# VH-VL binders against q9y8t7: the designs that were tried, part 46

Target 1, 261 residues: q9y8t7
Amino acid sequence: MRDSFLQKAIASAKDRTSLLEEIAGNCSPKPGRPSLSSSIREWVYRVGGAVIAEYKRCSPSAGAISTLDPVSYVQATRDASAAYSVLTEPNWFCGSIELIPYFARYKPVLAKDFIVSETQIRIAACMGASAALLIMEALTPRELQELAAAASRYGVEVLVETPDASHAVEASRLAPGSIIGVNSRDLKTLRVDYEAMLREVSKAREQLPGEVILVAESGIDSPDKALKAFKAGAQAILVGTAFMKNPQLREKILAELLQIP
Below, E stands for the ipSAE of ESMFold2; O stands for the ipSAE of OpenDDE; V2 stands for 0.75 times the mean of E and O plus 0.25 times the DockQ between their complexes.

## First folded at step 15 (VH-VL; framework fv_zagotenemab)

Design j2 (at its last look DockQ between E and O 0.74; V2 from the best seeds 0.71)
Fold by ESMFold2, look of step 15:
Structure j2 (fold): chain C 261 residues (1-261), chain A 123 residues (1-123), chain B 112 residues (1-112)
Amino acid sequence: as target 1 above (261 residues)
Amino acid sequence: EVQLVQSGAEVKKPGESLKISCKGSGYTFTDYWIEWVRQMPGKGLEWMGEIDPDDDYTKYEKNFKGQVTISADKSISTAYLQWSSLKASDTAMYYCARGTYWDSSPEYAFDIWGQGTLVTVSS
Amino acid sequence: EIVLTQSPGTLSLSPGERATLSCRSSQSLERDEGYTYLHWYQQKPGQAPRLLIYKVSNRFSGIPDRFSGSGSGTDFTLTISRLEPEDFAVYYCMQGYHYPLTFGGGTKVEIK
């Protein structure tokens, strides 16, 4: 029987959590962490959309993407980004929990990993993260509820990543107050379906209360795609691989969407 | 030898049901996906959808979703394509193919094809 | 949906000549610093397709070295350096990364 990429990632996350518990002990979340949702809403108010800039050094389908260091990345992106998404998964994304402080000094940070344990959320907050990713496809409904409740106790917001509008609505029910993501990447095949993502964002926008923040994820590699995601009803876009590989695309997306010089 | 063997040609009338098969041999059936491809008379190739025989996860091209059903029985290494009510416009050659993904060469390609099943719907 | 446009529709050439088949994508197939999943298939009359080239330029097992692929971005080419009688067929490009998977319309190669 062959394990999917997601199954392998979850198994790895469980192993990594055991080590994290041993090393981190009883650290407490850093006080004064800024709100991811508030930052997104502020950017939406000012310019009509928000950009979450993702720091990702590797991916399973591409391997190494870029070796741009965290400081250089922040310098290039800080003034036009509402937040950072920081990959902390080490095996396929070349991330680390230790990357979080480099970004958290400047903007709210989403800790992006395969989160299966309260410990991962607490330790991300100890490092300064404002929010944590929960992947709906990786969790049972009860696990999602329990982890979202734990995040709330630690003062950590949640972005729930979902494959479609039906799951987005369910995620909003299971984790009230969470930010909801719709991902164009199929987590089983790693293929991308950008047009389906647009349709599902639009459907989700129609079915969810207006105050629920929708984030469009993956496959946004041009200003046109970014604009279409906002028109479909997303308040934020999460841009990773395209940002890391192409500084000019980064500048174009920020300029076109955020109306900055 | 690795091969996909499809069921024989079918001649049907509109409104009839049909289930055609694709049997894999010479490899571990659940390690690969099965893709379905339509070729209408005199036309090119159209991807219809795919199935992971290990857990029955399916993905359909939008115009085929709801029009056909893709399924598999891993205990006999067989995938299926079926119609509940055939239309004359379903007349075509139907191929199954073995698909791979990001972690197995030839990545995202269809490396082994069945011989095809000709479905004729007329009268 | 990514549309793949092949040209010419038909290519009539003599044995021993070089054949050049074009596949153009409606959007760039460049991704990350990894691979472009653009593939080429051959379909002989009355037969199923077979894989020739995967990921732009990699020959599949058992494919003669007279077949080669190249290209990037939106423009891709299949070249047959010296046409043999058995190369009479229709050739299709396919992209395998973006849903839905799509094939080009095909180029029919006729020998004489």
Scores: ipSAE 0.626, ipTM 0.847, lowest interface PAE 1.5, mean pLDDT 89
Fold by OpenDDE, look of step 15:
Structure j2 (fold): chain C 261 residues (1-261), chain A 123 residues (1-123), chain B 112 residues (1-112)
Amino acid sequence: as target 1 above (261 residues)
Amino acid sequence: EVQLVQSGAEVKKPGESLKISCKGSGYTFTDYWIEWVRQMPGKGLEWMGEIDPDDDYTKYEKNFKGQVTISADKSISTAYLQWSSLKASDTAMYYCARGTYWDSSPEYAFDIWGQGTLVTVSS
Amino acid sequence: EIVLTQSPGTLSLSPGERATLSCRSSQSLERDEGYTYLHWYQQKPGQAPRLLIYKVSNRFSGIPDRFSGSGSGTDFTLTISRLEPEDFAVYYCMQGYHYPLTFGGGTKVEIK
């Protein structure tokens, strides 16, 4: 079969590495970046859950999600978000590493890309990212370990995105101290399976140490779905498309979160 | 001509195993998914699961997970649906279909269908 | 799962009449890019289903122009402008974006 999206995305990321190095030069990570994990924990403590608001301008297949600018997005989400997830992948998501500094002024930023190199993590850190995304399905176990270690050296937390509970447990072992995410999106087909995610989040929560932060990623497009994710055992939810497209929905989801006892 | 040809009708008893086939032709078999759809007598269509013949990646509907096995042999452009132990409730028409990919047109649709395999399970 | 509810269950019409079939989704089927992967299939008696309309409003290859699809969000419609004798069949809507993939219960268009 033709290359999957993930394969293409990885290839693209590899191709971009040299360009990124040229752009970033000898940048060094900024000190004093806020902690993503700490922010999530604070929100969990205060309101029972955390929202990671994702800024995503495009999705694969060259489609613009929203024309909402970063300023307007921050204004709409800042009061109820624990962190920002910023897409930096330029080809499929219309992202840019240049977006990170802006969002980093307000909240911890998760640099979200198809990270396959240490350079990407370093540059994200230089831009002010608090955390970087590692996609388990895109990496070998060894690569995951190496990149997680690199992130640690730069003072960057890691969110390991996993497809299910078993991988979540494995990820927690391969990358100790990392935030674990369970993604509802199938990275091969790009279809969404929210129910599966809930089941896997629940399973993961049962198996993971209590101190491990579990994030439900994607597929959340209603207050009900948000609550179910929290009930399933997620400490945080990552919401992207829904937040980008629907102001009323943003408000509803965020309002519902504040009602969590 | 692009087509999927399924194996013939099956008459089985409860407890028996069964493996039915779906052979693709007229196209590159590994460029598309194979979807399996059940249709019980007089009922509607039910998605059972799918397989990427290229790497044998599979997805199942939850009610069919563990109940059936979807597999493929890309060397002969054939997908399979199998039961280890049939039940009377497995009596149905089973269709295979070609599932289009995320970057294909039409996207995420079943554009070609097999003729169906009738499976009858009775004591 | 996403539940697709089709209505009516049965539609009795005569050749030449206009048929309007509804498919309602339990949640929005719009993808990130704005595409909606809601499809329509036709199944004639004793035959396998065939793709009729894809992505709400696109006729599949070989499908006559009397078939049209419309809708957005959660409400979709298949329209047959003038029924031909060969159009009497069961029509299913299907969403192909969310696992599990789901079909509607079908609408049987029968001859009056």
Scores: ipSAE 0.765, ipTM 0.907, lowest interface PAE 0.5, mean pLDDT 93
ESMFold2 (binder alone), look of step 15: mean pLDDT 92; pTM 0.948

Design j3 (at its last look DockQ between E and O 0.77; V2 from the best seeds 0.78)
Fold by OpenDDE, look of step 15:
Structure j3 (fold): chain C 261 residues (1-261), chain A 123 residues (1-123), chain B 112 residues (1-112)
Amino acid sequence: as target 1 above (261 residues)
Amino acid sequence: EVQLVQSGAEVKKPGESLKISCKGSGYTFTDYWIEWVRQMPGKGLEWMGEIDPDDDYTKYEKNFKGQVTISADKSISTAYLQWSSLKASDTAMYYCARGTYWDSSPEYAFDIWGQGTLVTVSS
Amino acid sequence: EIVLTQSPGTLSLSPGERATLSCRSSQSLELDEGYTYLHWYQQKPGQAPRLLIYKVSNRFSGIPDRFSGSGSGTDFTLTISRLEPEDFAVYYCMQGYHYPLTFGGGTKVEIK
């Protein structure tokens, strides 16, 4: 039997978690972290949508996406971004938890990893993360609930990444108050399905309470795609590779948003 | 030798059900995806959908979703494409192909093809 | 969906000539992994397609050197340096990264 990427990623995360136990004992969550949800809402109010700019150095295929350093990235993106998403997974994404403090100086930070333990959330919080990613497909419902609860204890918001509208609705029930994301990436094949994401975002928006923040995750590489996501019902979009390759894309997205009467 | 062997040609009437097969050999069947591709007479190739035989995970092109069912029996290294009710417009050549995974070489390609199954639907 | 447009629809050439086939994508393929999963397939009359070029420029196993692929962004090219009699077929480009997976309309290389 061949292990899926997600299985491998989870296994890796579990291994890393065991190593992090020593570190976790020496940290406490930092108070006064900015709210991801609040920032998103502010941007929605101001311009009709929020952009979460993701800093991702590598992809699972071990390819470097960009050599853009964090400083240059922030300089290029901070004026038009509501938050930063920071990959902390080291093996597949060349991420580091040590990146969080830097980005956290400027915007709310979503710590993106394959989170399978409370320890990971606690450490992310200690590093200054405002939110943590929970991947629904990587967790049982019980695990999701437990990790969401743990996040709450540390003052960390949760973005639950889901594959479709039905799971989005379920996620909102399992983790009340969480930000819900719909991922364009199929975690089984790692292919991108932007159109499916749009459909599911639309469906999710129809079913979710109005106060639930809905995020369209990834697959966005143009202002047009961004606008479509917003029109579909997303309050925020998470843009990774496209921004790493072309940070100025954010300005174009913002410009389009501002033209919306 | 790595190969996909498909079931024979089918002649059916509208409204009839049909299930065609694709059997893999020469490789670990569950390590690769099975892709289904339609080619209408004199037309190009159309991706219909895919299945991971290991866990029966499926993905369909939107126009084929609900119109066909892709399944697999990994115990006999066989994938299936089936219709509950055929239409004349279903007349086409149907290919199965081995779909490579993200960590395979080549990546995300159809590297092995079945010989095709001709399906003719007419009154 | 990503639409792949191939041109020309038909290419009439003689053996020994150079063939240049184009495949244009309606949008740039996302290069998340540093690779472009644009492939070329050859389909001879009465046969199943076969993989010819993968990831823009890599010849698949058993493919002669006369076949080459190139391109980036939205424009891709398959080149047959010197056509052999067995090369007269239909060629399809395909993108294998974005759902739904899509093929081009094909270019028929026929004998002039």
Scores: ipSAE 0.835, ipTM 0.927, lowest interface PAE 0.5, mean pLDDT 94
Fold by ESMFold2, look of step 15:
Order: C-alpha cells, then sequence, then structure tokens
Structure j3 (fold): chain C 261 residues (1-261), chain A 123 residues (1-123), chain B 112 residues (1-112)
C-alpha cells in the first residue's frame, strides 16, 4: 500500500515524460557523441579499471548535497575520469537534462534517470549523452528490450542496472551489447549492501562473457572498496560524493591500480 | 497506543520446530518494517533480519539466512520468526521492533520494541 | 560489515555525574550532506531496548534533555549531563543504513 521510492520515481518519470513529449518533440541526437564503452575499455587497458564520476546535486535521504557547480566539478575530475554520470531526475536528485552539455564537452556522459520512455533517451542524446541508464527493476522484460532497441536507433549505449548476478545475466540476454551494472543499493529500502554487491559482481563476472563491461555501483567510498570491486571483476566503478569529500581518492585509486603487475 | 506484543516464553527440545509472533497495534502495520533482534544470554544485540509486511519483502543477516524464516500476515497485523529445527545454541531472547522508512522520522531507527520472547532449548 | 566499537565497556559513576559514552565505526557513516544514520538505545535489566537518540543528535520523543548525542564520520558520543537513578543501564549504538544492520557491544553505566 505504501508506494516504494522506486514506484514513486517511476510514476514521476511517466508524468515528466508526458510533458517532455509535448515540449521537445523535434530534436535530433547531437552528432559526435563519444563512446562510453570505448572510454571504459581504454582506462581498463591503461590502468586496470575505470572511474565514472557522478554529478549529483541532491539525494532522496539527504536533500541538497554540498556539490560544486558543473564547471568546477569537471575541472576537479576530468583528467582522472573515464566518464560522467549525470543525474537528470529533478524531484529527488535535483537533476536536469540541461546539465548534460556541461559534461559532454569533456567525456562520455551517462544520463542517469528513471527511464520509462524512448523520448527520455532521445532528449538525453539531443543534449549530448553517450549512454542512458535502464533500471531492470523498474521495467518489464519487454520494456527493457524495447528501450534498449530504441537506444540503439538513437546511437545511445545502455547501462542496465541490476540487483544481482542472475539479473545481470538475464539483462545481457534481453539487451545484448549493453553495459551491465550491479548496484549495492536496495531500491526498496535505499540501504546499501556493499559485501553482497562484491559477491554478485564476482558471480556475474564468472557467468558473463569477458567482453561484457561490468560496473559496480554505490557504496564505494574508499580506495580499498574500489580495489576490491575491480578485483571482483568490475571494469568500472561509479562514485560520486566520495570524490568530492576526498580530493585524493581518485589519485589513490589510480596509484593502487598501477601497482597491479 | 502503538505497541508490539510478542508471544510468550518457549521451552523446547533440540530438533523441535517453533514459530513465535509479534503483533502490532495502534498504527498501520503495513507502513513499517518489522525487525528481528537476538540477544543471547549475557550478550549484546544482533540484527537477524527484517520484513516489509505489505509485500513480504525480506532481508536476512548472512548467518541467519537459511536458519530462520521471517514472515508476516498483514490481515492480522502479525510478523513471525520461525525455526524448522531448534538447536541448543538458539537459546536467547528474541525481540521484534518497528523499523522506519528513509522518509519517516526516526529514519532507519527502531522506534518501538516488543517485550521479547525468551526461547530456551535444552534436552 | 560495519563494526561498531563502544568504550568503555563499563562506566561506574554516581548519580549527578556526567557520563560520556563512545562509539567508533570501522568506516565512515557519513553519507550525504547532513545525515548519518547512527542511533542510540538504552536497555535496562529485564527490559527491551528503547530508542534515545537517532541520526547522531536527535532526541526521540519523550527523551529528557540530559541525553545528547554528537559526532561525525567514525566517532560518536552519547552524553548524559547529570545521571539520574533511572539512567543506570546498558547503552548501545546502532547503524541503520548499511546491510547488515549492526549494534555496538554496549556500555554498561552502573552505580559506583
Amino acid sequence: as target 1 above (261 residues)
Amino acid sequence: EVQLVQSGAEVKKPGESLKISCKGSGYTFTDYWIEWVRQMPGKGLEWMGEIDPDDDYTKYEKNFKGQVTISADKSISTAYLQWSSLKASDTAMYYCARGTYWDSSPEYAFDIWGQGTLVTVSS
Amino acid sequence: EIVLTQSPGTLSLSPGERATLSCRSSQSLELDEGYTYLHWYQQKPGQAPRLLIYKVSNRFSGIPDRFSGSGSGTDFTLTISRLEPEDFAVYYCMQGYHYPLTFGGGTKVEIK
């Protein structure tokens, strides 16, 4: 009876999309958008892992976060980041599609939202996004397949966020060629389970072809946790607030990765 | 008055099954989680797991997963903790508590506790 | 899992004295601007625990103002400004955000 956060976010996304369809009906994807997957693979080759730096103005639990403006954030992070994850969800994360261009000039951008319509994917690409988030728990299998197909038509890569290894394997079947995320955050409780995420990343790596990019999400707030996620089989990690609170975090992660023979 | 009332003390033998209950009253039972906490004799508090009574979504601490079953019957505002085969090491006090959601004060805390159910397992 | 270490294990004091209880987390509990889900509970002999303080420093309803909480990151403190006879009990900290939820080992506050 009480709507979960995910249920509320999906309903909000449907309302937002209806308005967006009325307002932004004729835009086309921006040309020259770089590949998210290629950037991740380049960093994996060079240093053994990739960092996706997340720009997030608010969170559901905390409200407003002490976060730099987009220009300052890029200046602090661009040289060590493979890509940006940019929240476009306005109600709980204080995001906007207008943020995408500020990041897309420098790195591939993952548009991070509760995507329920191909209109959201097209508009993100109009603003310069290279990839879009699809949350497996928010979509039926048919919806996931249809949205992934739409993303392909717009030249947009997909990161499918999943709760565990069995869903990660299913997601790779339903949306071939997608980047696969394993999220430590429980979308019903919003609590984090980092140790479970490590176990599920390891299981997913064993079951997925080596060419499938695997991303560890949430709860990675120290170099030790980042290194463990990479050792478990993730090629990329998604970090946000930890970058802002610890200016040396990215340097420590890179230094520890370069020590791997 | 918001209350959690637990079933009475139990004396059991190893190998027996047991299902203890936690009944909520004075609030909308399906709006809150039910948490289960073990306190072994003379020891501190251990979180065992939790359930959302609205849809039976459950989470277990790793050492209790497969050792106990957490369930609920929302039609009678009651949550349960169940063993299929008790061991002497299961002797402890078991509490239920009401857990809040991320957007409800006191967020992620246990604001109402049951009185506890003492379970004694001996040959 | 997050380990919460409480000190001292036992605190022997007289009524009217100030009690200071420590809880240290194995990792930072700071999530976003302004929120840390670190809570304090009181348990008297033969009774269930009761909530005293939530999110570091917020008194739960009905809790006297002699109880206060403070801290950030990994280090947290419960203070009882002037001990009353009913305050002699065991006190537990708990973190409520990361699975598995974990309690500290407790600090027993007893009469000297």
Scores: ipSAE 0.719, ipTM 0.869, lowest interface PAE 1.2, mean pLDDT 89
ESMFold2 (binder alone), look of step 15: mean pLDDT 93; pTM 0.954

Design j4 (at its last look DockQ between E and O 0.72; V2 from the best seeds 0.75)
Fold by ESMFold2, look of step 15:
Structure j4 (fold): chain C 261 residues (1-261), chain A 123 residues (1-123), chain B 112 residues (1-112)
Amino acid sequence: as target 1 above (261 residues)
Amino acid sequence: EVQLVQSGAEVKKPGESLKISCKGSGYTFTDYWIEWVRQMPGKGLEWMGEIDPDDDYTKYEKNFKGQVTISADKSISTAYLQWSSLKASDTAMYYCARGTYWDSSPEYAFDIWGQGTLVTVSS
Amino acid sequence: EIVLTQSPGTLSLSPGERATLSCRSSQSLEFDEGYTYLHWYQQKPGQAPRLLIYKVSNRFSGIPDRFSGSGSGTDFTLTISRLEPEDFAVYYCMQGYWYPLTFGGGTKVEIK
């Protein structure tokens, strides 16, 4: 029986976390971490949308991605970004918890990983993360609730990644106050379904209270796609490394954001 | 020999139901996707949808969703394409093909094709 | 949805000539600058398609080395260096990464 990518990633995360729990340091969450949600709301108020710039060195389907070192990436992206999404998963995304400090100095950081233990959340906060990713498809409802509660105890916000509007509404009820993501990447096939994501964002916006921050994830590789995601009801978009290091593309999105009411 | 063998040609009337089959042999059926492709007379290829026969996970092209049903029976290494009520516009050649995963060469390509099932729907 | 536009629609050539077939995508297929999942298929009259080239330039097993693929971004080419009689067929490009999966309209390579 072939294990799905998600099953493999969860198993790997448990192994990584098990080692951390055996040798866990007594680190404390870094003080003064800025709020991811506040930064997103500020950008939405000022320009009508927010960009979360993702730092990702590899992907499962594409392997190594042409990307800048962390310092150069921040230099190229910080003025246009509300926040950073930093991959910390080492096996498929070539990430590390140690990447977080390079970004956290400048903007709120979302720790992007397959989170299965509150130890992962605490360590991310020790490194300066403002928020942590919880993947709804990787967790039972009880696990989601428990990890969101743990995140709250560490002063860490949660982005709950969901595949569609029905799950987005459920996630908002299970983890009140969380940021909700709708992901265009199918976690089984790793293909991207951008048009479906737009429809599900629109459905989710209609069903969720206006104060719930909705994030469109993956597949946004042009200004047109970014604008359509905002018009569908997303307050933020999560945009990959190659997109953000392209100055022409980045500047065009900013210009278009400044034009919308 | 790795192959996909489809059921034979069908001549049907509008309103009739139809279920055509695609049987895999020479490989582990549950290790690969099954893709369905339509080719209307004199026209090109159109992706209709796909199924992972291991867990029945399906994806449909939007215009085929709700118009056909894709299914599989892994116990007999067979995938199916099914209509509840055929239309004359369903007249076409239907292919199944084997799709690969993101981490298996040839990644995201259709490496083995069935011979096709011609479906003719006429009044 | 990603539209793949193939040109020319028909290419009339003699055996021994070089064939150059174009496939242009409505958007870049280099998402996150990773692999490009652009594939080429051959369909002879009355037969099912068969895979020729995958991921732009990789020749599938058993495909003669006269077939080659190239390109990047939005612009892709299939080249048949010296046409054989069995190469007169319709050729399709396909992108396999973005849902829905899409094929180009085809290029018919026919005898002049």
Scores: ipSAE 0.671, ipTM 0.859, lowest interface PAE 1.6, mean pLDDT 89
Fold by OpenDDE, look of step 15:
Structure j4 (fold): chain C 261 residues (1-261), chain A 123 residues (1-123), chain B 112 residues (1-112)
Amino acid sequence: as target 1 above (261 residues)
Amino acid sequence: EVQLVQSGAEVKKPGESLKISCKGSGYTFTDYWIEWVRQMPGKGLEWMGEIDPDDDYTKYEKNFKGQVTISADKSISTAYLQWSSLKASDTAMYYCARGTYWDSSPEYAFDIWGQGTLVTVSS
Amino acid sequence: EIVLTQSPGTLSLSPGERATLSCRSSQSLEFDEGYTYLHWYQQKPGQAPRLLIYKVSNRFSGIPDRFSGSGSGTDFTLTISRLEPEDFAVYYCMQGYWYPLTFGGGTKVEIK
């Protein structure tokens, strides 16, 4: 019996929790953090869609994706992004919690990790994160509820990452007020299914209340794919590797959005 | 020796059900995926879907979703492909293959293949 | 889905000649990972396919060095430096990263 990636990632996250406690101590969430949801809504209103630009240095199997530093990344993406998604998982994604404060200076930050403890959320908040990622497939319903509640206590919004429309609906019920994401990446195989994501986004949009923000996560490497996601019903798209390799892609996406009457 | 051995050729009529098998040996069956590939007569290869025998997680190509069922019995290192109601258009060679994982070498490849099961569906 | 287009459909050559097979992807196969999971399979008449090249340019175990793979982005090539009689077969490219997994239409290398 071999552990799945997700299982490994969760185990790693659990192991890191004790270390995080030592590092962060009794930190308090930073006040005045901008709202991720508000930013997304603003962009939807202005241009019809929001882009969450993800800063991801590594991937589980390939190692380093890009050597692009945070400064250069921000310079290239800031004007066309509603928010930043920052990988903080250190072992697989070469992330760091220390990256959050920098990005938080410019845009709302989604702290992306395999969050399994309240401590992780607290620390993310202390670092200036506006939101935290909860992966539905990594958590029991009870855990999801508890962590969402914890996030609320720290003034952190939650993006619940889900694999499909049915889970999206469930997530919205388990974590009211949360941002719902549909992931194109199969967390079992780590393969990408963009078409499936589109279908599920569409289904989710049909079932979710209109006020629920729906995010299409990953699998987007072109303006066309971005537009399709928006047309499918996503208010926001989360783009990682494509932006790491070509930050100017964001501008192209924006240009396409602006052409839509 | 690492190998996948498939069940024998099948001759069926439309409307009949069918379950063909793929048995792995020479390796830990649950460490790899089983992939199913269709090859219609004189045509190319078509990925149908896959299963993780360890937990029975399955993924289907959209055109095969609901048309076939992929399953496995890890206790006997066997994967299955089944139809509830065959169609003439199901006539094809069906291959099972060992699918490598993201952390295996080679990654995301079909490194071992069964010999194939010919399924003929005719009135 | 990612469409892999192989060309030519048929390649007629004699033993000893060089074979060059092309596989074109409808989109870049390098996305989130630093690797390109483009593979080549060989299928001889009446036989099951076998893995020939994995990740663009790596020969699978037992594959002779006359087989080589190259390419990047959307264009990939399988080269057989000197065709042996046993090399006359159908060759398929496949991408193993994006769902659904897809094969090319195949190139038949036949004896001239």
Scores: ipSAE 0.855, ipTM 0.934, lowest interface PAE 0.5, mean pLDDT 94
ESMFold2 (binder alone), look of step 15: mean pLDDT 92; pTM 0.952

